# VH-VL binders against Protein-tyrosine-phosphatase MKP1 (MKP1), part 28

Target 1, 143 residues: Protein-tyrosine-phosphatase MKP1 (MKP1), of Arabidopsis thaliana (Mouse-ear cress) (q9c5s1r149to291)
Amino acid sequence: ECSKVADHIYVGGDAVAKDKSILKNNGITHILNCVGFICPEYFKSDFCYRSLWLQDSPSEDITSILYDVFDYFEDVREQSGRIFVHCCQGVSRSTSLVIAYLMWREGQSFDDAFQYVKSARGIADPNMGFACQLLQCQKRVHA
Key: E = the ipSAE of ESMFold2; O = the ipSAE of ESMFold2 at other seeds; V2 = 0.75 times the mean of E and O plus 0.25 times the DockQ between their complexes.

## First folded at step 17 (VH-VL; framework fv_unasnemab)

Design t1 (from s1 with heavy chain R31G; at its last fold request DockQ between E and O 0.98; V2 from the best seeds 0.76)
Fold by ESMFold2 at other seeds, fold request of step 18:
Structure t1 (fold): chain C 143 residues (1-143), chain A 121 residues (1-121), chain B 107 residues (1-107)
Amino acid sequence: as target 1 above (143 residues)
Amino acid sequence: EVQLVESGGGLVQPGRSLRLSCTASGFTFSGSWMDWVRQAPGKGLEWVAEIRNKKESYYTYYAESVKGRFTISRDDSKSIVYLQMNSLRTEDTALYYCARLFYNEWYMDVWGKGTTVTVSS
Amino acid sequence: DIQMTQSPSSVSASVGDRVTITCRASQSVSSYLNWYQQKPGKAPKLLIYYASNLQSGVPSRFSGSGSGTDFTLTISSLQPEDFASYFCQQGYSTPLTFGGGTKVEME
């Protein structure tokens, strides 16, 4: 399922990442592939890709890349583009980055941003390490 | 005043090379994607090649009919796009346009006047 | 590659006529269909993008419709400056491909 979280942000799993028609029908212009070791860039010539190599592990440090991801999301928004953010299932890695963005952009707490993302994508469930990292940095993650 | 001006066309024998240039002005060239499109005499339009901007690592893409023979490149400091055309064939005879691509909807909103390439014995 | 077929290849029309040009894709291109006008000896000019959006500076007598495989460009009341060739182009998949064109000429 391709879940719309914001005007410029869509979230899903590998099944959607493989389906050009779903991506094009949703007006996707950019794809953030959180799992570059696992999923290839399926339609390289038809979209703008950026790949990250995140493991779904509590030991994976996502805070080090957050501002680069935020800049990328803002670049897409400023160009009136739409970004599809995915991992394997669209549950932990991709949703964690989007939650962090909402915390930064909207000034939301982790809990509020998480509930917002979960209302758009019911299976959203960051692993405990990602949740802990975002809770620890929420006071510093503001626009 | 957004403008694209192609140059470098001419008459050339099969198997030879030509290099086309496209000079851009009036917009932020370094942020734009640039394409070449050709039109054979009395015929329709054929997409030839595309080069993305620096943010997209200057990735290049080619029509199958020119892959391996043509090379698109750019010089952002001069606002120029090039098309190096090697091993030219009579089928490459066309008016060659440079165009700015808007990739959200994949349309070309700015075109040059074109430069003519004639490949003949 | 996605093949684009236009019809008719040409149409003879008079000033004031309603002119309709169709474009068919070999597979769905969603709404990624653009229309260009080309006058003799000139570069193409964008008219319509994303099936139905009118480009800035293009007269309102031009309109586009359709999605999937079947698309239409309509000129509601032909003007003298509208005698030209018209091309569709799909933006769904690389390589980008164009229709064969439709020449609108004076009867």
Scores: ipSAE 0.674, ipTM 0.887, lowest interface PAE 1.8, mean pLDDT 92
Fold by ESMFold2, fold request of step 18:
Parts: structure tokens; C-alpha cells; sequence
Structure t1 (fold): chain C 143 residues (1-143), chain A 121 residues (1-121), chain B 107 residues (1-107)
């Protein structure tokens, strides 16, 4: 399940992250690994990796890293690359970062960005803490 | 004009060292990945080494045949990529090319004319 | 490592001929297959990248096709400047590997 959310953004779980053929067939150039303490960088020499160490917990603070993530997504877009954003199941952590990016880049509300991501990846379901954090910073995240 | 110019080749005895240089011009060197590819006399092309840009932490990768003996490095302020070749063997004899790698599709779109390394007694 | 096998190893052809060169990978490389031209005493020159994209400045008589394991470079009407060696290169997996080459020579 490698879900295309934007021209340069793909989302999924560990099963896709460890399958080079799926990644290469989708033209992936960059991998954002949200769960560096669980999933290794499986193909270090064949992709550009960045790892984050997020837990799928309502108490995990994602707002502190959002602009660095946005900058990375923009760098990939400007280079005409494709980034695969993943966590374990591609449900909460990875989708939350992509939702936040759409809020910032496209000026969408949390609800609109979430529905957009969910239309591309039906299992998208940020935990309640992530959802609350994105709602609380909605005005400051908009471009 | 986008250009890569290699230098530092020569005749050396087995076990000795050489350092190759590749000077880049006409493009943003600091954002590029740079590779070395060699071609033994009458033979095909063999990828040797790669150094990534600063955003990729200058990570380096090597062909198994040279790992532990060769070191690729770069100086972004001078737009130069280096290949330090230690413990040279006769099978390292080749024309060494510097190339710019485009990592989206993993091709080399700019090549230098090469510098010759001959390893013999 | 992914082995790249080119055929034929050489071909004799005349100006105006259609020349077809094939490249086979030992495993799927998706579309990560590039073609280079090398004239004697010169560095390789990129012709085709990502299986079928023509590099800027390369004449349209060159074309590439294929995906997975089997790829083709075609020269639709050979010109005098096209007598050279041609190499494929996979970009799917490090180490990057090249085919053994195909020499296109005047008959």
C-alpha cells in the first residue's frame, strides 16, 4: 500500500519501506522514516533518508519539528523528487506530518487536509494528540 | 559551460598511493553528488566511488574492489572532488573519470575527459 | 550486484540503417536504465535516461524503450557520427553497473 498523496509525496507503512521494488517503481528518491527506533534505513545507499523518532502517543509533541519537515518536503519538491513518508502502519505519525504539510503549503484547514489525505489513504487516522496539536496550531501553520 | 577536469594520474608502483583531483565549473557543485568511474585498457566501465552533497551529510560509498583502499572526498569551497588511492594494485590501472550524478534517476550527465593511472613495477 | 548483459557485442552497419541494441539485467531494474555513447578516446556521453527519456542535445533518431529486465536502444537512421560504442547502466541499486558495451562500426 504505497499511497500517493501529492505529486511528490507518498505515504505508507513498514511493509512498503522494506520493499525496494515498490519504492523504485513509484520513483521514490527520498524516505522520511518517522520511526527510527523501530524501522532501520533499509536501503541507505539507494535513497536519501531522514529519520525521526516519533511514538504513536497522544503525548508525543510533533509541532516542534513541523517546519523542518516542511522544509524537507519543499526541498524534495524543488528537486523534482518523490518522498515516501512512513511509520509502522502508515496510519498516524506519517499521515499527521503530511496533513500538517498540506495545511501549511495549501492553506487548508485541518479537517480539509485530513479528508484529502484520507481520500488517498483510507486508513489515515492521526491519534487524538496529533489531531489536537494540529488544530491548535492551525492558524500559525498556514503559509 | 559545465565542465569537469581530472588531474593527478600517473605511473606508480604497486603498494604506493596517488590522489586524483576533479575540478568542477559551470554548475552549483555544492548541491551535486559526484562519482568516480574507471575504465581499464580495452575494458568496460566500472563504478568506483560516490560522495553525496552536504544535505546528505557527505556520505560516501565504494565499490567492493576498492573499499578500504580508496577514499573519496570533496572541498565545496574549491569545487573539487578527490580520490585518494592507497595500496594501489596493478588491477587499478585504468582511465579514471569524474562524473556528476543526478540521483533522481541515477545517471551521470557530465563526465570529465579522465586521468590515467598506471600501476606497474 | 546486478549484472548487465548487452547484445550484440558488435554490429556492422551502413549509414541509414536502423540499429537496435539490447540490454538485459539480471534482475528487475524498473525503469532505472541509462544509455551512453562512447567514441574512441572520449568519455561516455549520456543519450537516454530512465529507459526512454532523451537527454538534451541528443538527436531524435535515438530512442530507448523497455522496463524491468529487457531494454532497447534504437538508432532509427544511422549517421556517420554514430559509429561508436554504446553502454547501458542500471541505476536501480548500488553498486551502479554497466553493460559490456556494443560497438557499432562501419561495414
Amino acid sequence: as target 1 above (143 residues)
Amino acid sequence: EVQLVESGGGLVQPGRSLRLSCTASGFTFSGSWMDWVRQAPGKGLEWVAEIRNKKESYYTYYAESVKGRFTISRDDSKSIVYLQMNSLRTEDTALYYCARLFYNEWYMDVWGKGTTVTVSS
Amino acid sequence: DIQMTQSPSSVSASVGDRVTITCRASQSVSSYLNWYQQKPGKAPKLLIYYASNLQSGVPSRFSGSGSGTDFTLTISSLQPEDFASYFCQQGYSTPLTFGGGTKVEME
Scores: ipSAE 0.706, ipTM 0.888, lowest interface PAE 1.5, mean pLDDT 92
ESMFold2, look of step 17: ipSAE 0.655; ipTM 0.882
ESMFold2 (binder alone), look of step 17: mean pLDDT 94; pTM 0.953
ESMFold2 at other seeds, look of step 17: ipSAE 0.645; ipTM 0.877
ESMFold2, fold request of step 18: ipSAE 0.647, 0.666; ipTM 0.878, 0.882
ESMFold2 (binder alone), fold request of step 18: mean pLDDT 94, 94, 94; pTM 0.951, 0.951, 0.951
ESMFold2 at other seeds, fold request of step 18: ipSAE 0.651, 0.672; ipTM 0.881, 0.881
ESMFold2, look of step 18: ipSAE 0.615; ipTM 0.872
ESMFold2 (binder alone), look of step 18: mean pLDDT 94; pTM 0.950
ESMFold2 at other seeds, look of step 18: ipSAE 0.635; ipTM 0.873

Design t2 (from s2 with heavy chain E56Q; at its last look DockQ between E and O 0.97; V2 from the best seeds 0.00; counts 0 for: pae O 2.4 > 2)
Fold by ESMFold2 at other seeds, look of step 17:
Structure t2 (fold): chain C 143 residues (1-143), chain A 121 residues (1-121), chain B 107 residues (1-107)
Amino acid sequence: as target 1 above (143 residues)
Amino acid sequence: EVQLVESGGGLVQPGRSLRLSCTASGFTFSGSWMDWVRQAPGKGLEWVAEIRNSKQSYYTYYAESVKGRFTISRDDSKSIVYLQMNSLRTEDTALYYCARLFYNEWYMDVWGKGTTVTVSS
Amino acid sequence: DIQMTQSPSSVSASVGDRVTITCRASQSVSSYLNWYQQKPGKAPKLLIYYASNLQSGVPSRFSGSGSGTDFTLTISSLQPEDFASYFCQQGYSTPLTFGGGTKVEME
């Protein structure tokens, strides 16, 4: 369930977030916890954490935080680190942020970025609101 | 030239306090995590404390042997990390090093020369 | 806490000798194992990080290997400047812990 999407980006759910051995064996250095109200930072002294408080709701606005998330992903890449991005199941919130990043960093369309993430993690399924937001953003989200 | 220079060590009686300083130069101090490691005479190395950078909210972590007695802090504007040592015990006698931690693989790539703390009656 | 056991505690060797130092962790540390050299009166110096990566500026006669619980540091041909103490350190879990050291001394 720890899905490698890019050299520095891994995606999963709470089950992996709780497993230090899986995280360390994958060389994880940073953790982006999309669900800070629900999931604690399980190993604060052993990783670099950042938490967000996203609902898995079509009305949740993710576009306002995207560039902060992109900056964090770029910090990790520039330091040759590996970031584990998670929500509860690794289906909607975490995958949406990674899709957005690929759109921004690689210049991919939503469809191409989504298919790339889905090929690495078959259960990836952003909610309809996130998908719509990312489709609207693809015209103006560029590196 | 990357450099760490510790100061503030000395001879003190049990129960007293000391504050160690470590001055950094030659690298981006504010972006680094900083640790204290000590070495008792004729003994091995013992990790003591760590303070993270501002992006990590300056979180601090301590060895169980010093928790509640020692406080690590930093002043990024002066490039200094501190170790406030209260309620000192004879077993705290050691050479105290500050070190820069690289958190990808959790190694210390830059060390100071250390400052000696002796706690005795 | 993860305990690190080094062996031997000391070794007497001559210039040109091959020296092997071992480090054992009380539980798996994956590849999060680092090696330091410490000369008398000096601070530790990083030699090897992440089990086998040679730190910049460290001579190629030093090498590291291992994963999980068992690790080795090898000096392929001992030089006069290599007489020192060597410490392993695990970076898998806090608190970070060090081995007790191995003193390499001239016989």
Scores: ipSAE 0.573, ipTM 0.867, lowest interface PAE 2.4, mean pLDDT 92
Fold by ESMFold2, look of step 17:
Structure t2 (fold): chain C 143 residues (1-143), chain A 121 residues (1-121), chain B 107 residues (1-107)
Amino acid sequence: as target 1 above (143 residues)
Amino acid sequence: EVQLVESGGGLVQPGRSLRLSCTASGFTFSGSWMDWVRQAPGKGLEWVAEIRNSKQSYYTYYAESVKGRFTISRDDSKSIVYLQMNSLRTEDTALYYCARLFYNEWYMDVWGKGTTVTVSS
Amino acid sequence: DIQMTQSPSSVSASVGDRVTITCRASQSVSSYLNWYQQKPGKAPKLLIYYASNLQSGVPSRFSGSGSGTDFTLTISSLQPEDFASYFCQQGYSTPLTFGGGTKVEME
């Protein structure tokens, strides 16, 4: 399932990442692969890829990369592109980055951004460590 | 004025090499993706190669008919795209265009006038 | 590779005629279908992108339609400067591929 969260942001898992038809039919131009050591860049010649190497672990630090991810999302939006953000199942890693972006760009609390993403993608469920990290940086990302 | 100017074409024998150049002006070259497209005399258009910008690590892609023989490269400081053509064959005879690719919808909005490559015995 | 089949290969027409050119893809290309005009001795010029969007500076007598596998370029009232060859190109999958072209000639 390819879940539209914002005009330029789509979220899903590996099953969608492998399906060029779904990606192209949604007008995807860019792909953020959160799990570069697990999933390859399946259609490297047909999209703009960026890969991260995140584990779905409470101890994985996502806060140190957030502003680089925000810059990438903003670059896509400014170019009128559409980014597909994925991990393996589209549950924790990819949704956590999108939640953080909405907190930053829209000024939403973690709870509001999480509920917004969950309304678009019902299986969204950041791991406990990611949720704690986003709660801790809430005032910082509201800059 | 946005412009692309190709050069380096000529007559060569099969098995030899040529290097084409494409000089860009009037736009931010370093942010653009650049493609080569060829057109055999009286025939249609064939995509040949593509090079992406620095944000995409200058990745290159090739038509199957030229893989391993042709190399696309770029020099952003000079605003030039190159096509190194090795092991040329008679079927490589064509007018070679460089073009700027817009990757959101994958169209070529700026084309050069082309440079002719003739490969014959 | 996605094959693009263009028809007709040529058409003879007069100024004022409505001209329709068809492009068929061997598999769905969604709306990633672009149209180019090429006059003799000149490079191709973009007319239509993403199936139906008119490029800036292109006269409104040109229009594009279709999605999936079947696409049409229409010139509503042919003008003298429209005698040229026309090519479709899919942007769905690398390698990018072009139709064989349609030559629009004066009767």
Scores: ipSAE 0.598, ipTM 0.871, lowest interface PAE 2.2, mean pLDDT 92
ESMFold2 (binder alone), look of step 17: mean pLDDT 94; pTM 0.951

Design t3 (from s2 with heavy chain E56Y; at its last look DockQ between E and O 0.96; V2 from the best seeds 0.00; counts 0 for: pae E 6.2 > 2)
Fold by ESMFold2, look of step 17:
Structure t3 (fold): chain C 143 residues (1-143), chain A 121 residues (1-121), chain B 107 residues (1-107)
Amino acid sequence: as target 1 above (143 residues)
Amino acid sequence: EVQLVESGGGLVQPGRSLRLSCTASGFTFSGSWMDWVRQAPGKGLEWVAEIRNSKYSYYTYYAESVKGRFTISRDDSKSIVYLQMNSLRTEDTALYYCARLFYNEWYMDVWGKGTTVTVSS
Amino acid sequence: DIQMTQSPSSVSASVGDRVTITCRASQSVSSYLNWYQQKPGKAPKLLIYYASNLQSGVPSRFSGSGSGTDFTLTISSLQPEDFASYFCQQGYSTPLTFGGGTKVEME
């Protein structure tokens, strides 16, 4: 399922990432692939790709890349594009990055941003390490 | 005024080479994707090649009919797109346009006037 | 590669006529279909992008419709400056491909 979370942000898993028609029908222009070692850039000539190499592990550090991700989301929004953010299942890695963005962009607490994302994509479930990291950094992203 | 101006066309023998240039002005060239499209005499339009900007790694893409023979490149400091055409064939005879691609909907909103390449023995 | 087939290849029409040009894709291109006008000796000019969006400066008598494989360009009331060739182009998949063109000419 390709879940619309914000005007320019869509979230899903590998099944959507490898289906060009779903991506094009949703007007996707940019793709953030959170799992570059697992999923290739399926349609490299037809979309703008960036890849990250995130494990779905409580020990994976996502805070170090957040502002690069925020810059990319903002670049897409400023270009009137639509970004599809994905991992394998669209549950933890991709949703964690989108939650962080909403915390930063909208000034939401982790809990409020998580509920917002979960209302758009019911299977959203960041692992405990990602949730802890986002709680730790919410003061910084709210400032 | 947004403008694209092609140059470098001419009459050449089969097997020879030409280099086309496209000079851009009136917009931020370094932020744009650029394409070449050709039109054989009395025929329709054929997409030839595309080069992306530095933000998208300067990736290049080619029509199958020119792959391995043509090379697109760019010089952002001079706002120029090049098309190096090697091993020219008579079927490469066409008017060659430079165009700016808008990648959200994949259309070409700015076109040059074209430069003519004639490959004839 | 996605083949684009335009019909008719030419249209003889008079000023004031409604002109309809069709473009068919060999597979679905969603709404990634653009229309260009080309006058003799000139570069193509974008008219319609993303199936139905009118480019800035293009008269409202031009309209586009369709999705998937079948698309239509309509000129609601032909004007003297509209005698030209028209091309569709799919933006769904590389390589980008154009239809063969439709020449709209004076009866």
Scores: ipSAE 0.158, ipTM 0.747, lowest interface PAE 6.2, mean pLDDT 90
Fold by ESMFold2 at other seeds, look of step 17:
Structure t3 (fold): chain C 143 residues (1-143), chain A 121 residues (1-121), chain B 107 residues (1-107)
Amino acid sequence: as target 1 above (143 residues)
Amino acid sequence: EVQLVESGGGLVQPGRSLRLSCTASGFTFSGSWMDWVRQAPGKGLEWVAEIRNSKYSYYTYYAESVKGRFTISRDDSKSIVYLQMNSLRTEDTALYYCARLFYNEWYMDVWGKGTTVTVSS
Amino acid sequence: DIQMTQSPSSVSASVGDRVTITCRASQSVSSYLNWYQQKPGKAPKLLIYYASNLQSGVPSRFSGSGSGTDFTLTISSLQPEDFASYFCQQGYSTPLTFGGGTKVEME
């Protein structure tokens, strides 16, 4: 499933990441691959890729990369592009980054941003470590 | 005012080399992706090569018909894109256009007037 | 590679005529289909992008439609400056490919 979360942000898993027709039909221009050690850049010549190497582990530190991710999301928005953010299943890593972005961009609490993402993608379920990190960082990530 | 001007075309023997230049003005060249497209006499358009900007690692892509023989490059300080054409063949004879690519919908919104390459013995 | 087939190769028309040009892709290109006009001795000019969006400065008599594999460019009332060649181009997959062109000429 390719879930639209915002005008420029789409979320999904590896099944969507390797399906060019789904990506193109949704107008995707950029791809953020959260799992570069697992998933390759399937269509490097046809999209703009950025890869991260995140584990779906409570001990994985996502806060250190958040502002780089926000800059990338903003670059895509300013270019009127559409970014597809994915991990393996589109459940924890990719949704956590999008939740953080909504907290920063829209000034939402973690709970409000999470519910917004979950309403767009019902399987969204950040691991407890990611949730804890975002709760701890609310003041830092709010715009 | 947005302009692309190609140069470096000419008559050359098969097996020789030429370097085409495309000078850009009126827009932020360093933020743009640049393509070469050619048109043989009396024929349609053929995409040749593309170079991306520094934000996208200057990646290059080529049509299969020119891969290994042509090299696209750019100099952002001079706002120039180049096409180095080696081992030229008579079928490379064409008018070569430089174009600015808009990568969201993959269209070319700015074209130069072209430079003619004739490969003949 | 995605092959783009245009038809007709040539059309004879008069000022005021409605002209329709078709473009067929060998596989779905979604809506990533662009149209260009080329007059003799000049560079191509973008008319339509993403199947149906009119480029800035292009007259409203030009329109594009279609998705998937079948696309059309329509000139609702041909003007003297519209006698030219027209090319479609898919932006779905690298390498970018063009149709063979359609020449619109005076009857």
Scores: ipSAE 0.221, ipTM 0.766, lowest interface PAE 5.7, mean pLDDT 90
ESMFold2 (binder alone), look of step 17: mean pLDDT 94; pTM 0.951

Design t4 (from s2 with heavy chain E105Y; at its last look DockQ between E and O 0.93; V2 from the best seeds 0.00; counts 0 for: pae E 3.3 > 2)
Fold by ESMFold2 at other seeds, look of step 17:
Structure t4 (fold): chain C 143 residues (1-143), chain A 121 residues (1-121), chain B 107 residues (1-107)
Amino acid sequence: as target 1 above (143 residues)
Amino acid sequence: EVQLVESGGGLVQPGRSLRLSCTASGFTFSGSWMDWVRQAPGKGLEWVAEIRNSKESYYTYYAESVKGRFTISRDDSKSIVYLQMNSLRTEDTALYYCARLFYNYWYMDVWGKGTTVTVSS
Amino acid sequence: DIQMTQSPSSVSASVGDRVTITCRASQSVSSYLNWYQQKPGKAPKLLIYYASNLQSGVPSRFSGSGSGTDFTLTISSLQPEDFASYFCQQGYSTPLTFGGGTKVEME
């Protein structure tokens, strides 16, 4: 349920987000909540939270926030933290942001980053709008 | 040399107020989380309050025993953390330490010498 | 709140002795357990963080072990400067809580 995708990045759904013991046992220090209208910040005093308000809709624009998300992931990595990225099911919104980060950080194509995330979390399945947006911005998110 | 120095303690009557200061040096204060911990005479250590850095929007957290009465704040330009203590009670009598918290594993690696607060009628 | 119970409350020991101090949490704290040394009239000093990691500048005769609810601080060969009080502290859940302390005294 708590899928390790990179040394500092873990992905999952609301079930993990509301289970402090799973989060602490995985060494999580930071939580990126993609669905702030739906999921509260369950343990505010025990973790560092950032909330986004993304709908799982093909028309939702994720490209406008990508570099803010990348900066947050890099801040966590530089301080040897571990970030848990979640939405409701850990399928589309959270995995799309992690895919985008791997495209940028590791220089991977969308297809390579998606397969990497899917190998760590088999249910990863960005909606078509998110996939299209990341493909369209592939040149911009590299390096 | 990494250092924390508290000041502002003293003897006060119940119901009065007191403000503690903690001056930091030798480290990047603006990036650190800062806590207050107290130790009553002959007693153990009790966590009191915490203030996070600007990346965490300066969020503050308090022990239930002081919530609503104490306010923690900071001035990053002067490298000072404050504890405003209102409506003091005799059970607030303690040696008050400021400490730097490392949030990765929630430990305090730098402590000040403490400043004594005595609340008595 | 997570209650931290230390034992023993005091230990009489001689230089060169192996000293073991235990700390028990009222619920699992995973490995979020830290150890401090406090000498009379002085502030606490961090020794061990995250159950077993030695803080920079702390002698290797200090070690920590445990996970979950039961933790141990060991001093493998007591030195004159080690006579002090020792406290555990859980970092798993706010509010952060401390054990009552163990005083290590000269026999």
Scores: ipSAE 0.480, ipTM 0.835, lowest interface PAE 3.1, mean pLDDT 91
Fold by ESMFold2, look of step 17:
Formats: structure tokens, C-alpha cells, sequence
Structure t4 (fold): chain C 143 residues (1-143), chain A 121 residues (1-121), chain B 107 residues (1-107)
């Protein structure tokens, strides 16, 4: 399922990432592939891709890349594009990055941003390491 | 005023090479994606090649009919896009347009007037 | 490749006429269909993008409709400056492909 979280942000798993018609019908222009070592860039000539190499592990450091991801989301919004953010299942890695973005852009707490994303995509479930990292950086992303 | 001006067309023999240039003005060239489109005499338009901006790592894409023979490139400091055409064939004879592609919905919002390439013995 | 079939190839019309041009894709292109105008010796000019959106500066007498495989461009009341050729183009999949064109001529 391709879940719309914001006007310019959509979230899903590999099943959507490899379905060009779903992506095009949702007006997707950009794809953030959180799992570049697992999922290829299926339609390189038809979209703008950026790939990350995140493991779904509590020890994976996502905080070091957050502002680069935020800049990318903002670039897409400013160009009136739509970004599809995915990992394998659209549960932990992709969801965590979107939660972090909403915390930064909207000034929401981790809990509020998480519930917002979960209301749009019910299976959203960041792993405990990602959740702890986002809670730890909550003050930083609001400043 | 936004403009694209192509140059470098001419008459060449099959098997030879030719380089087209497209000079851009009136917009931020370095942030734009640029395409070449051609129109053979009395025929329809055919997409030829595309080069993306630096944020997209200057990725290039080609129509199958020209892949391996044509190379698109750009010089952002001069606001120029190039089309290097090698191993030219008579079916490459066309008016060659330079166009700015808007990647949202893949439309070309600015076109040049074109430069003519004629390939004949 | 997605083939675009455009009809008619030419239309003879008078100022004030309603003109309709059709474009058919060999497979669904969703709403990724754009329309261009080209006058003799001039650069192509974008009219409509994403099936129905008017480009900035295009008169409201131009409209586009359709989705999937069948699309139309309509000129509600033809003006003297509208005598030109019109091309559709799909943006769904590379290679980008164009219709064969429709020439709108003065009667």
C-alpha cells in the first residue's frame, strides 16, 4: 500500500517500490530507497532516486544523516514534487525518517509525529534503537 | 527572457561526427534537466537524450536508436548543453531541438528553434 | 515503447470554430500527457501538462481532458493565432514519445 503522510511524502515497502503504475498514479517524482543494498533502483530513468544503506538494527545510526534527509525532503517540496520513502516493508526505517522529518518541520514531539504517521500507515513501527535515537534528538530537531 | 539557442548543425557524410551546442539564457541553467529532441523532415518528434543536473549526478539517458553513438554533456559554467554525434547515419538527418525538461510530469516547457543536421553521401 | 496515435492529421477550420484533437496511447499513461503548439519556423510551445493543466500564459480557450489511453485537446473558439500544428507527448515512461501531429489550417 502506498501511504500518503504529507502532501509531498508517501511511504511504503518494496512491493510498491517495484510497481511503476502505483508510483506514477500517485504522482511520485522522487524515491528515497532506505535499503540500497537489498532493493535496486527499479526505474532509474523514470524517477529521481536517492539511496541509503540502513539496516533495521537498533545499532544503526540514523541521526548522522537526518539533516541531509530533511534537506532532500524540502528540496522535493520546493520543486512541487512527491517523494516515496521506502524500505522492505515500510515499517521501521522509512517510517523513522518520516517521523524525524515531521518532528523537525512541524515541531512535533516524537510521540505526536509517530502517532501522525501511524494514523496514515498503521503498520508503522520504528525499532527500539531508532525510537531511542529520535527521542534523544527531539530537543535538537526542535531548536 | 528564457531562451535556448542551438548551433553546430550542418551537412556531413555517413560515418562522420558532429557536435551540437545549446546555449541557455534567462534561467538558472545548472538546476535544470536538459533534453535533445529531433524531427526528421516530414516526420514526427523523437526524443534523443537527456542529462540531469548536479543533484542527480549528471545522469544521462538515451533513445535506443542513438545509444552508443551519441553523448550528451553539459558545462554549467557556460550554460551550454552538448550533443556529440558519432557514427552518423542518414536516418539521423533531422532538425535537432534543445529543450528544458520539468521532471514533474515530464514535460518540456522551453524549446529552442533547432539546428539542422543533414547526413548524406 | 508507448506509441501515441494522434487524430485527425489535419483540420480545416474557421475563426470561432470549436476544434477537438485526440490522442491515443498504446497503453495507459495515467495522466502523463502533455500538449504542444508549433507554428511554422518556430519553437514548440507547451500548452497543457498532466492532461488538463494550462501552462502559464496559455489562453483559457485551450483545455485538455482524458486519462489512461484517450486524451483530447479542445480549442473552444478558434482565433487567428491558433492556426498551427499540435502535438501530444506522453511523460509516463522513457523513451518519451510524441503523437504524429495535427495541423489546424484556415478554411
Amino acid sequence: as target 1 above (143 residues)
Amino acid sequence: EVQLVESGGGLVQPGRSLRLSCTASGFTFSGSWMDWVRQAPGKGLEWVAEIRNSKESYYTYYAESVKGRFTISRDDSKSIVYLQMNSLRTEDTALYYCARLFYNYWYMDVWGKGTTVTVSS
Amino acid sequence: DIQMTQSPSSVSASVGDRVTITCRASQSVSSYLNWYQQKPGKAPKLLIYYASNLQSGVPSRFSGSGSGTDFTLTISSLQPEDFASYFCQQGYSTPLTFGGGTKVEME
Scores: ipSAE 0.435, ipTM 0.816, lowest interface PAE 3.3, mean pLDDT 91
ESMFold2 (binder alone), look of step 17: mean pLDDT 94; pTM 0.953

